# Ledger of designs, part 14: VHH binders against Transcriptional regulatory protein CitT (citT)

Target 1, 230 residues: Transcriptional regulatory protein CitT (citT), of Halalkalibacterium halodurans (q9rc52)
Amino acid sequence: MTKLYKVLIIEDDFRVAQIQEQMVNDHPYFHVISTCRTGGEALDYLSEKAAALDLILLDVYIPDVKGLELLWAIREKFRDVDIMMVTAAKEVDTVQEALRGGIIDYLLKPVQKEVLHQRLDAYVQKRELFGERRQVSQEELDQLRQVQVRVQVGETPLPKGIDRLTLEKVVNALEEAETQGLTAMEGARLIGASRSTVRRYFEYLIHTKKAKAEVNYGDVGRPERRYFLC
Below, E stands for the ipSAE of ESMFold2; O stands for the ipSAE of OpenDDE; V2 stands for 0.75 times the mean of E and O plus 0.25 times the DockQ between their complexes.

## First folded at step 6 (VHH)

Design s44 (from i6 with K97A; framework vhh_gocatamig_d2; at its last look DockQ between E and O 0.04; V2 from the best seeds 0.00; counts 0 for: pae O 8.3 > 2, placed apart)
Fold by OpenDDE, look of step 7:
Structure s44 (fold): chain B 230 residues (1-230), chain A 119 residues (1-119)
Amino acid sequence: as target 1 above (230 residues)
Amino acid sequence: EVQLVESGGGLVQPGGSLTLSCAASGFTFSSYALAWYRQAPGKKRELVAGITSGGSTIYMDSVKGRFTISRDNAKNSVYLQMNSLRAEDTAVYYCAAFGPYERLDFDYWGQGTLVTVSS
């Protein structure tokens, strides 16, 4: 018995809004209740209907809005509504600021339906985990850590030396490692590739801001980098 | 010069099939999302099917299972396979291209092709 989540789309391009609306409505647990084209329209709508709303799909590029001012305005006045960014803005500063604004996810355009649905599923899982509970245990919080804000990048051409299938395996391995992360050596064992190969993929993930590395001074020898998904 | 040229429209009987084609030129086709719209007499233009640059598809509910949108980047073309056609599918069908969800001023439209499904 899953709740039907109500979605507001804030998008100035009606074509994009239509596509997103259909994608959202195609999900069994979501329904778009309205679409706004401007920041003013969005704030007016929220002033009346925010209590009935669960999720906002928000674009950065809104005609009457400078930067992420609309995001911050929404966060200031309507704190109970979750916000997922769906935008072509790929600048690191924009992403970082959005994260500081408390977004639950960041999707780069063009959005794939399957990716959107996966992220919506993740959102539902998080919401269901909290439920009507007033308190959470450390174990529950640890589970919530698995539902981290992610920057989803559309299919971009991969650089030379990076194979998509191998990349997927590497990502899966990092996901399974969770907070433990993986060294290049550990990754190599899991993937069945050389340490240098796996390291290349890890570094690619870091470059694309999908992973991070920490230096561990464990055993006698060279400091070893441990890699984690962001 | 940017061009979108539709073809394949015509008169068909209910239950029949048509394949619409749209040939594009003058822009980086592979980077654009593509869509078919239709406008029936006295009605607003509506999205029928869309396909992103990545190949993800979307359909209006009334055509799901009957229509299929596809693209061929090598031929700079987008297609709409229409099966099990109904009288309510009668409309002018338009091909549209727009950047990875770019603003309205960067969209391109064809002149349209008429599809008539007899009753």
Scores: ipSAE 0.014, ipTM 0.251, lowest interface PAE 8.3, mean pLDDT 85
Fold by ESMFold2-Fast, scan of step 6:
Structure s44 (fold): chain B 230 residues (1-230), chain A 119 residues (1-119)
Amino acid sequence: as target 1 above (230 residues)
Amino acid sequence: EVQLVESGGGLVQPGGSLTLSCAASGFTFSSYALAWYRQAPGKKRELVAGITSGGSTIYMDSVKGRFTISRDNAKNSVYLQMNSLRAEDTAVYYCAAFGPYERLDFDYWGQGTLVTVSS
């Protein structure tokens, strides 16, 4: 009963197209049925085969047509085919504007298999949910919105040496300490990390204005910092 | 040891046909994409036709309907059937093999075979 989703790749570089095809075909629910090098080839292919297609991977840089112009030509004539854009980092703002206009998602070049498969998994969830004529719960819509926002916006880049999981543990420890706050030594004991590591995370939170520090003079001649969430 | 060996080039009259063959050895042929490139005197090397590991084909506009690329994984070979040949098809034709994403650094090229289309 599981549907096999049919994919068209539109990509000028044959080598890049081959890599994308292999990555897509490695997913159990997707299969590439063709690749096109130009916008003209893609439009010709779609005029004959659009009904058999589910998803297009569309490169922003196509020699005979600008990527967004090809996107809108496909949208006007072949509305039942979903489009995922493949773009260089500098084009992200333009592609995000296209997302508001009706594409489902985008990928950054160079395409990584793990990222592609996460986006394809999200696509399957959307197709299964909305392909059925059933009631959609608020929770289901909220889950789809969260996944879509994450893939569209991406994760906030963290500085070198700051790990997301460790940062969450540090924030939780400070939150539990409330008005009492924590020294780096106390934080290290609670989290099971070194004092230097916890101090690095505390200072990061201060730089992002999520924490503050006060000097403790209780040890005469040896000031110590105590950290608090804002 | 990796090898790509082209054959089938030669002199042909306009409107004639030729079949180019490329025999491959030394790598897992079925996982590689294969392509035919050509280079005419004074021009850059260009992609004529390609076939992916999954069987998708790509052609340059000027050869569509005239040329057909195919592969035989059992024989480790790729072919280019060229019909309705024109003077502008005159070039050295190269076979190329491109590795899968697990082997991105493994691209291989043959020595080339000359195709001359003239009266």
Scores: ipSAE 0.257, ipTM 0.684, lowest interface PAE 4.0, mean pLDDT 80
Fold by ESMFold2, look of step 7:
Structure s44 (fold): chain B 230 residues (1-230), chain A 119 residues (1-119)
Amino acid sequence: as target 1 above (230 residues)
Amino acid sequence: EVQLVESGGGLVQPGGSLTLSCAASGFTFSSYALAWYRQAPGKKRELVAGITSGGSTIYMDSVKGRFTISRDNAKNSVYLQMNSLRAEDTAVYYCAAFGPYERLDFDYWGQGTLVTVSS
């Protein structure tokens, strides 16, 4: 049976909470079961309902909460629920502290429905990889890194000359190639772009440590560079 | 034309109860979030309680445990059950409807209903 993931929204602005609820509920595998306006409400709700909950969408700016105190309280008491930050808080120290808290994602407001859905899809894929497993192999852990690369590409600010839609296509092509990798020519054919354009995107992914290149001399004696996701 | 019509206001003693109703027409009620706001003389309008299209509720701190918001999509109505009323609850109460993501600029407001809590 298809799992329906249950979501709590913690957001003090009613109109924002309504928008987030609708965006989440538009996803076929997610459903918002409650919203909370304050940290106290959230902790009370979790004390009774945490076992029924899969994911929290959490804002930093909540009236009765100092900084990330609510995040830490949830992490200490309700360790089985996952947390995605959805917030206007973009100060580097705040983001770094939240990331150290083991959140699954950090989304800056205003969030577009398409971006939220991409991140929810990644969450489902991660959950399905671990499923009912009791142990994992190194190869399966490496597959999680490939899902994480897609998430990082989708949220990382991009330099001039790198388009996010094209970058997504390049990452998808490398994922489909898995252990075989792609040359720039093969990537150009798959993407429908010039070889130089595809090479620029591959080299961006290498620079950001999301891909690697290997030289393949083959039987023909002319070296060719093949690209792989890290 | 859109209408939000509040009813159920009136004079009540402290500790008493009232039920406010808001009947809606002219839009797809089930896709809208509904809320009750109030405004006492000389004060700014404030959110009292809200209920999303998905049924999630919120309350201001001073009414939590005393007020309950609910909606009936079949009757296109939203309700505010007000128990243990206090003098500070005296205000004009307004029904509001906030559109779905696709219609965020289509918010609607009622005319208000007066609630007076006095001996």
Scores: ipSAE 0.180, ipTM 0.653, lowest interface PAE 5.0, mean pLDDT 83
ESMFold2 (binder alone), look of step 7: mean pLDDT 84; pTM 0.845

Design s48 (from i6 with F98L; framework vhh_gocatamig_d2; at its last look DockQ between E and O 0.02; V2 from the best seeds 0.00; counts 0 for: pae E 15.3 > 2, placed apart)
Fold by OpenDDE, look of step 7:
Structure s48 (fold): chain B 230 residues (1-230), chain A 119 residues (1-119)
Amino acid sequence: as target 1 above (230 residues)
Amino acid sequence: EVQLVESGGGLVQPGGSLTLSCAASGFTFSSYALAWYRQAPGKKRELVAGITSGGSTIYMDSVKGRFTISRDNAKNSVYLQMNSLRAEDTAVYYCAKLGPYERLDFDYWGQGTLVTVSS
């Protein structure tokens, strides 16, 4: 049986909180147990109820909090609760600091319900993998690398010829390839699309500074580009 | 200036249907989420349905399966199809711009349209 995960939302805007609450509650494995509007309220709540909590959805912009001070306060006092950022803050420094704070994910607003659910599913997979086990094998650790912290870009207009679902598949393929990267041919095989199509997506990722390309000269013939996530 | 103009409200019998419309102007419509709120007499204003710029939707539990929110970016309009209306659905319905998500102090609301469900 899959555990029902308890979620705390920390969000000062009640409308945003309501939307997120509905999205979370629509997931079969999650339930929002409370919503807090301020850092003070959140810390008070956690002081009493942290043991029953699994996940926090945390916004950066909390009225009585400077920067990511609330994140760090939570990390210091309540280490067993996982934190997912859901915020409009897109500054690189903020993201980097949040990552250092041990977040499990970073989602940029506005968040699509489907995207949120996918990230929640990934979270569940990670949790289930550990379970009540005390030891883990290298193979299992390698599997965990596939469930890494990522920055999810919100609804950004995509250029013509770039489909969001396909883009996600391409990104996932590159993530799985890690330091090995992918050629357009390899990507095409993995995604089930044409070489030219995959190349278009790879180049888009380069254009948006999410990927890089290296030229390989190892084989006889035309040099081939290998693509990597940045 | 942001403008939101609701229409389509009226008197309907229980079990009836209405379609509310909201015409928006003064901002890049396709870039923002929109929502319908309602306020019944003596009650707080509550979110009924929302739709993101990407088309993802959300509904309050009591209207799931009965109400449908949709948008037409070409017409800068958002709609609320209301089916199987109940007496408890009686309220003034408001159209709202959500930004990505806007705070209450940046409240962009229309004038509202009254929906009365009565036998």
Scores: ipSAE 0.012, ipTM 0.304, lowest interface PAE 8.9, mean pLDDT 85
Fold by ESMFold2-Fast, scan of step 6:
Structure s48 (fold): chain B 230 residues (1-230), chain A 119 residues (1-119)
Amino acid sequence: as target 1 above (230 residues)
Amino acid sequence: EVQLVESGGGLVQPGGSLTLSCAASGFTFSSYALAWYRQAPGKKRELVAGITSGGSTIYMDSVKGRFTISRDNAKNSVYLQMNSLRAEDTAVYYCAKLGPYERLDFDYWGQGTLVTVSS
């Protein structure tokens, strides 16, 4: 053993927290140093003890704040502590938002000891790898996140009326337009589809929070709706 | 056009081994993360293993220690070495080029290769 990793558990259910604490402490390289039941309690603890912590196990749903709101508060002030989220819900939006918030892993309730220990083993490997590697690129880290999110959420099903190949063409057109964005008419011309078809795909991308629309009041007072990738 | 062509599937007995290969074209291979997915009849497609441009790997829990993903940038190829195969590994295996994590539904993947583990 080269290091003992210090863990904070943030979980409002006392029984669940005790079970998680026991599972963590059963791992030879990890030790729970505290548990917190509320976001306020957690932020107060971190203000004093964040430097001594390696890892937070954070429940998505905490009574005084949603877990994602607490995640963003922690990331704003305490960048050096790693976070694993623990949740009963597995869905694309929740996992993507948490990963965008900088978590290193995501774990489903009910937590099983073997699964938790596998994730803790992976955490040790990541800490040793990144601690010893002087030149891990941003591109490498971004790709690691790409693979990780697929493992956690699986393949996203497409709704009826949305074709994968057409969706890829629409996304590629938006990506090439970059900061300029595209109107539905411009997108239709670029991919060789009708305006109504492109609008349907743009609406799907907005629904999945992968695109946004901005109204610019060009064209002499007529609102022009322009779409951008998020 | 992005193209991914899988090969190496077949019938194997429990405890056996297979190596899957994927030949890629139509993109700058060395710059992208690649993955292997699988889909059994009546099941959702799941990611089995992934590899970044720098060679870092991630595996699903049920295959870790049994499967190894690797890549050869000079040959534009990605591989999946499967050891200690189980009946539960029976599936069509797909090679994939991963899109950005914000766009999970824009992965490109090939036609697939069937792996049957049976005794």
Scores: ipSAE 0.166, ipTM 0.750, lowest interface PAE 4.0, mean pLDDT 80
Fold by ESMFold2, look of step 7:
Structure s48 (fold): chain B 230 residues (1-230), chain A 119 residues (1-119)
Amino acid sequence: as target 1 above (230 residues)
Amino acid sequence: EVQLVESGGGLVQPGGSLTLSCAASGFTFSSYALAWYRQAPGKKRELVAGITSGGSTIYMDSVKGRFTISRDNAKNSVYLQMNSLRAEDTAVYYCAKLGPYERLDFDYWGQGTLVTVSS
């Protein structure tokens, strides 16, 4: 494993950027090739150098950008570069919107070097495992298609009592259950929420036509209600 | 539900060998990458070895040449053959099902099996 991953930091605070650069450069497989302090500067840099980059460390709080507008601009024009958010932004809506934007990770500031390195290690390990030369199995393709369903669900306005982060966890759990599905009890155990909470989310998904329920009978006729993604 | 059950851990002498096994259920085993991770006391969890659905393997540097990951799709099992064990290999070893590329939140983990390398 000798590949050197090239990193762009987008961070307006000079001291924070220098600290992040030092942390990244201390990792044996990563090197920061540039730091940008504004959204405009970042987009200009990417227009010239995006093909040379592997990973962007992106902060939400950038002076010429409202909310996650920079993330979306990058995704529209430079979709081959991976993005890891490193930011103080903790608002549930901001976190949920970033996750829908196809980022690889979301790290809350302040970030300890060991935590950042752990996440960079995970990134490298998965990149190396899935290497450019492997072929994609049908199951992996089906899993990627389920991610697209979750993005569409996450863009819908949510009623009172439905939290986007919890909804994403519920959708993920149903996706991983595949053809087996989940009962409300199984969902509650997997997600770490009450059975009534999980039923509320399953009911929402059924009403929005993103999930279905089936009833299975045993020999004694005691039904089991199971939930599935559509 | 996804289940990963590790076995084969135990106490061994330095220079010894051990085979870890992981029995998997609740998913189409042949379609997913599997991995072994370990966590030593007071240390962070680290990748030891991985194997893709197509059989390609990776290893952390310190175990390369000593450890071998393999899979048996007919038995829904993944194995870690550990040879020339050292005290530094002492850890809880975890089997993992890896999610799609770049979806770190979809990885699933077993409960782990303890390997102790001591005289």
Scores: ipSAE 0.000, ipTM 0.234, lowest interface PAE 15.3, mean pLDDT 77
ESMFold2 (binder alone), look of step 7: mean pLDDT 82; pTM 0.823

Design s6 (from i6 with S56H; framework vhh_gocatamig_d2)
Fold by ESMFold2-Fast, scan of step 6:
Structure s6 (fold): chain B 230 residues (1-230), chain A 119 residues (1-119)
Amino acid sequence: as target 1 above (230 residues)
Amino acid sequence: EVQLVESGGGLVQPGGSLTLSCAASGFTFSSYALAWYRQAPGKKRELVAGITSGGHTIYMDSVKGRFTISRDNAKNSVYLQMNSLRAEDTAVYYCAKFGPYERLDFDYWGQGTLVTVSS
């Protein structure tokens, strides 16, 4: 029986919380049941609803709480709820300490839907595997751990399918586009590659924080994603 | 073109009630969060209440328990029910739609509706 995982978002910025809610709800196995702006609101909510929750998305900076105090308060009283933290790059060291303390994962701001969904997929696989099997093989544990290691290490070597020379061409094209940026189709025409290939390189640059993307959500028809160098 | 049109403002005595309405057009209403902001003379614009696409609500501390935000996706409208109004609630109230996270300058605003609370 496939379970619908219930999520609480703790995020001070209402706009960011709304975007995260949409991204989570767009996953077939997850549903946001509430959002909280403060540590006080979150602890009050958890005192009534913790048994119904599977996962918390927790922003590292919450105005009414200092550092990891909210994380530790939740861990002290609500041990059965998993926590995934959302952090700006400058707070990565703090989040890595929290991982040793028992959070299941973390995400870097700005949260990208594809990255969030990858982490949520890994979470589902972990929950289903441990629920289906009393014993987990070392091989299976290594596979699950490999996904987390990529996130914890931060940067990985150049992945298979990303060619250095093609990557340089992609970077040069984005640099020449300056503030206007490029769509995957425009990049494909400029570089002489397929749209899917250029999109893969653009997404790699976003993953390595060398580029960013903008999507217009209010448009009629399909959203157009434009890529820019950071 | 995104349009937000507020209505329902007016003069009311302390302790009174007022309902603000915002009619929206030019976007897929059910997919976006909507919010009410206010700006009093000499003060910065502040978030009063917000409602997500999923129906989750937030409120500024000073209005919590007095104001209620709601939405009607069939009518492309968002509402702010204001009860137990105080003199300090006097402000121009704006309906707002949040832009994409990457481009916060795409936030869209209505023209505003004036609420005056005085005896």
Scores: ipSAE 0.006, ipTM 0.466, lowest interface PAE 9.6, mean pLDDT 78

Design s77 (from i6 with S31R S56D; framework vhh_gocatamig_d2)
Fold by ESMFold2-Fast, scan of step 6:
Structure s77 (fold): chain B 230 residues (1-230), chain A 119 residues (1-119)
Amino acid sequence: as target 1 above (230 residues)
Amino acid sequence: EVQLVESGGGLVQPGGSLTLSCAASGFTFSRYALAWYRQAPGKKRELVAGITSGGDTIYMDSVKGRFTISRDNAKNSVYLQMNSLRAEDTAVYYCAKFGPYERLDFDYWGQGTLVTVSS
């Protein structure tokens, strides 16, 4: 799922803040929802809006508090918001100490759009990867918990048109394919079924969030879907 | 071919300890959840402990604090460390695999290993 990440900028120089806001907003998955110039203003904002916020860009030099003192104040009260610090080269050692205090990354001034976007891309990838890992563990826990329910009530039946033995063969074929995946044609050859049948099973796996598909647009050839287990 | 082979069962006195092992083959072990079940004579097969691919665990209430499930992905093995054993723990213990489709993978059982807790 594509998610719009909400960003708060804490930066006392209005020109720098405007440039950073424009660079962030130019990224398709990020949007600046506010800019604060002081630590007091930032803490007031977070008291109202922290639950809706994903990421803070925090400058080391803020007029009413030292940047690290503000970092620790935020960590004390608002542990679920990620922080990326923006720092001058002379402050890198101080910011590296702060990484042990729970910031996810830092950027050197002057901030370049391409560098910022690379860090934002890495952030999206990290959030998606950690979200997927948590989702898999939760699904597995739910399956294990459902064993007693299944024994008592009976098992949830597969939908019409999906045969258990054929589904098992399709899943096993995809697992054996590893990271290479399978096309519907390759799957059909492996399990001895028609292409349309295997495609139906692959699409069922996608519907149940157990598989994904990628389309190959390489060459002049026809686009082809390749299927992978999640 | 999916295979699960249990070992480590035996006769032990109340208060004793046993470690059960389950060696797996025929699938990518690290991607699957594994569980230990037991079945005593005349009783239903019941979940004792489970471990997800990510290492999260669940336990039956009567074994919490006494049993520990663990996995070793490098050895394709899952273990059940059983401490402070009681007469009511007497059962055949089975290893089970849980895959992307719970219903499909639930039926992959090992042959079982007998645990007898008796004086």
Scores: ipSAE 0.013, ipTM 0.539, lowest interface PAE 7.5, mean pLDDT 76

Design s79 (from i6 with S56D R103S L104F; framework vhh_gocatamig_d2)
Fold by ESMFold2-Fast, scan of step 6:
Order: structure tokens, then sequence, then C-alpha cells
Structure s79 (fold): chain B 230 residues (1-230), chain A 119 residues (1-119)
């Protein structure tokens, strides 16, 4: 059984947003209930209306925040709303990292109506699969998430909250920064993860004696940690 | 490459029965959920029935009790047994594989098979 899905568009270009709204509304099972032009506007809207929303179409780059930072802010505060990213081709690697972190899909700019409708159809199928009429099997969840629990030959077990692939990306980012080091915010932007996630990985590397931190003062009395590989 | 080939459509009288078959290749069949969709003239495609890799099933409300989806992993095939057919069941029927969660990519494969319920 399908229902009418409520969509929020976050896109700073008014003309682009209107075109996307028309394309979404042309689908019989979807309706745009609002359009926001900034991250602040979107977060304010979600604070009041998140329970009525099913799906967000989110531009990767929004003027008042980086699109990936807004993605993670929405995921942390509003878990029940799904996000589909809209991105230019050159950002696709960054969006793919976000997908590995658990967002649902992306579209390339310029958005084509036929491609959008194909993605919306797939979304309907997923929502019906996760409906309460039946239990979803573990194998089906693994298939949908493309997550395989694998025995990692030659790998040391990692603590809860530390993923081997993400750890490798964090180490590579620190290695590239070399003597300059990285703040958690800078690391988050480079690997496409939240600041809190990158900080957790940086602190883990300090705990294992593979990294060090120094206090860096940007503002008087506002220290920020900068991380370096040992 | 992924291929899904439908067969078994035809003309049938109201109250009749028909079995649709879908032969799959190009992926590990036993690991994926599969579905039957239909599209009637002037309508959008709609999910008729789905079956998970574990054998759990879902059905559109209007076909519950009349249609049965099943799979044969040894033959890489999925089936739709349609009983007590109605004029409203007239449509082109498509076999589809569910896409991965990360991509939400869902394609219909093959030409479909036409089912006409008419006296």
Amino acid sequence: as target 1 above (230 residues)
Amino acid sequence: EVQLVESGGGLVQPGGSLTLSCAASGFTFSSYALAWYRQAPGKKRELVAGITSGGDTIYMDSVKGRFTISRDNAKNSVYLQMNSLRAEDTAVYYCAKFGPYESFDFDYWGQGTLVTVSS
C-alpha cells in the first residue's frame, strides 16, 4: 500500500527549487510541503514539522552551512526523516562517503524528471518493505544496506563506535595534513563525516598512541584541539 | 549484467487463473528480494507482490487472497500465481529486483508480459 509522501526541498536557488517542486508534485504519491533556502531555515522548519515529513531533497552546498554538515545535523536531531542529496558531478565522492554513513540516495544536477521519478519509485518500494504489515528479515536488511558482517583476516578487533574503513580515512586525512594537523571540523569536511564522529576517531588514535593533540587558540579563551599523527 | 525475463501472460476470462514466471540471471538470486509490478493504461506502475530472500511476502491489498508470489532459488525464478482474476487486473506485469539501500536504484527489466482479463 502506498501513501502520499511529504517532501521538503532545501535549495538556495529559487528557480531550481521551483523546478524540482514541480517535478516532485507531478508524481502521484509525493507532495512538496515546503521549500527552504538556508540550513538555518531548514532546521527551524524541522523543529516544528519533522513529524509530518517523509523525505528531504538536500542540495550539497547551502550558503550558511556546508551541505554535508547540514546532513549530519539533520540525522542527529531528526532521525525519522529520510534524506536524498542533490549534487553536481564533482561532489559525488563526498556524497558516496555520506551514503556509507547511512543516508539513502543522491541525484546528479541538473535533475532530470525521469531520473527523479525512478528514485522516488524506489523510495516507495523501500518504505513499503519497511512497513509494519510484516517483519523485515535480517538478510533483507543486510541486502538493502549492502552491509556484510565479514571476518577481517589479520585485523585487530576495534572498539564500539570505531569502523575500520572510517579509521583508515581519518588516518589518511591526518597523514595528508602532516605538520599542519587537523581540527575535528577540518577532518569532518575532508572525509564527509560529522565533527563529533571525527573527534571520536581522533581521540581513539590518541588513546592508541598513534596521534597527539595540541591546543590552538583562535579566539581569546576559546581553545580548539588540533590533531597530528605521531 | 542483470536480466529479468517475464513470461506467462495472456487473455483470460474473469474468475480464471494465470501463472507468470520471471527468469533471472546476472546476480546471486538467492540473496535478493524480488517483486512483481503492473501498469494499466493511464496509470503509474504499482507494486503487486514482493518476496524477500528469506521467503517473507508482501501484497497489494486488492490482490491479497487471490495472488501468491513464490520463488525457486534452484531455477533462479520467481512466480506470480493469479487466481480469481478481475477486469481490474488487466495490465502489463513486470518483474523487478530491489536495489540496494544506499543507491535507491530500482530498474524494471525486460519487456513485461501482458495480462488481459476480459470476456
Scores: ipSAE 0.000, ipTM 0.113, lowest interface PAE 16.1, mean pLDDT 73

Design s80 (from i6 with S31R Y101W R103D; framework vhh_gocatamig_d2)
Fold by ESMFold2-Fast, scan of step 6:
Structure s80 (fold): chain B 230 residues (1-230), chain A 119 residues (1-119)
Amino acid sequence: as target 1 above (230 residues)
Amino acid sequence: EVQLVESGGGLVQPGGSLTLSCAASGFTFSRYALAWYRQAPGKKRELVAGITSGGSTIYMDSVKGRFTISRDNAKNSVYLQMNSLRAEDTAVYYCAKFGPWEDLDFDYWGQGTLVTVSS
């Protein structure tokens, strides 16, 4: 059963709100019915229109209240409206409190349309599953829980001594080597870096579970370590 | 091709009123936010008022309560009703359309309409 889900956006930045509105309205099952700039505007709107709403896109940084205070106010008075946080706030305490508040998702700005649509698709699946009021299996609950508690994280900064362009070259070299793999010396020749530098990048890839290593013992000389892409 | 054409500017005395109009074409008007900006001599262009596709509005603090932005989707037009005009409101007023993705979502501007508030 398909339904048109009605969305309220609470976002102070006029351009960000418009971007989010267009992204939501581009989804076939969702429509933005209003946008609010402040917590006061949002609470006034909800007092009149909460019964017509399915989902709120809520920013943490609201001019008249912190978004989490607004989250708790909405939870107290308007229990049937689901909340998805869309914010620049990525502090552990903020994320943890939002999750305790029972939000269905947490997205970090800047939001990409494809990512938002994937989360909206998951929301539709959840609503259809529970809308039937059928018994839900443990496997279904586990799947939905994983989606609901997922936090979108921006790309983690690379460690000191690991350069993105050099890392890309190292990964490409390992990919081209396929099943044969590369020693640190072979990698050094391919990318024009020192053996010690390439070894550091190979060990980083092992740490991040993107590569593995095998030790090849020759009859004479020191053991040779060979690296492979996972 | 996005086109924005402003009208309604002119000379008015302090305390007077003017209504600015912006006629839009070349995009699906009802889907986009529109705004009024102004630029006074020697100053940078600043946002005066904006209205989203859903009808939510934003105003610069110094005009809040005096100016009202509205839209008419059937006429592909956005309006700025300016009341209690002051000398500091003197500027060229520009209509603008916004968005961050796809060609139609980039900022587009009209040619502007001059508003002069003086005795």
Scores: ipSAE 0.006, ipTM 0.394, lowest interface PAE 9.8, mean pLDDT 77

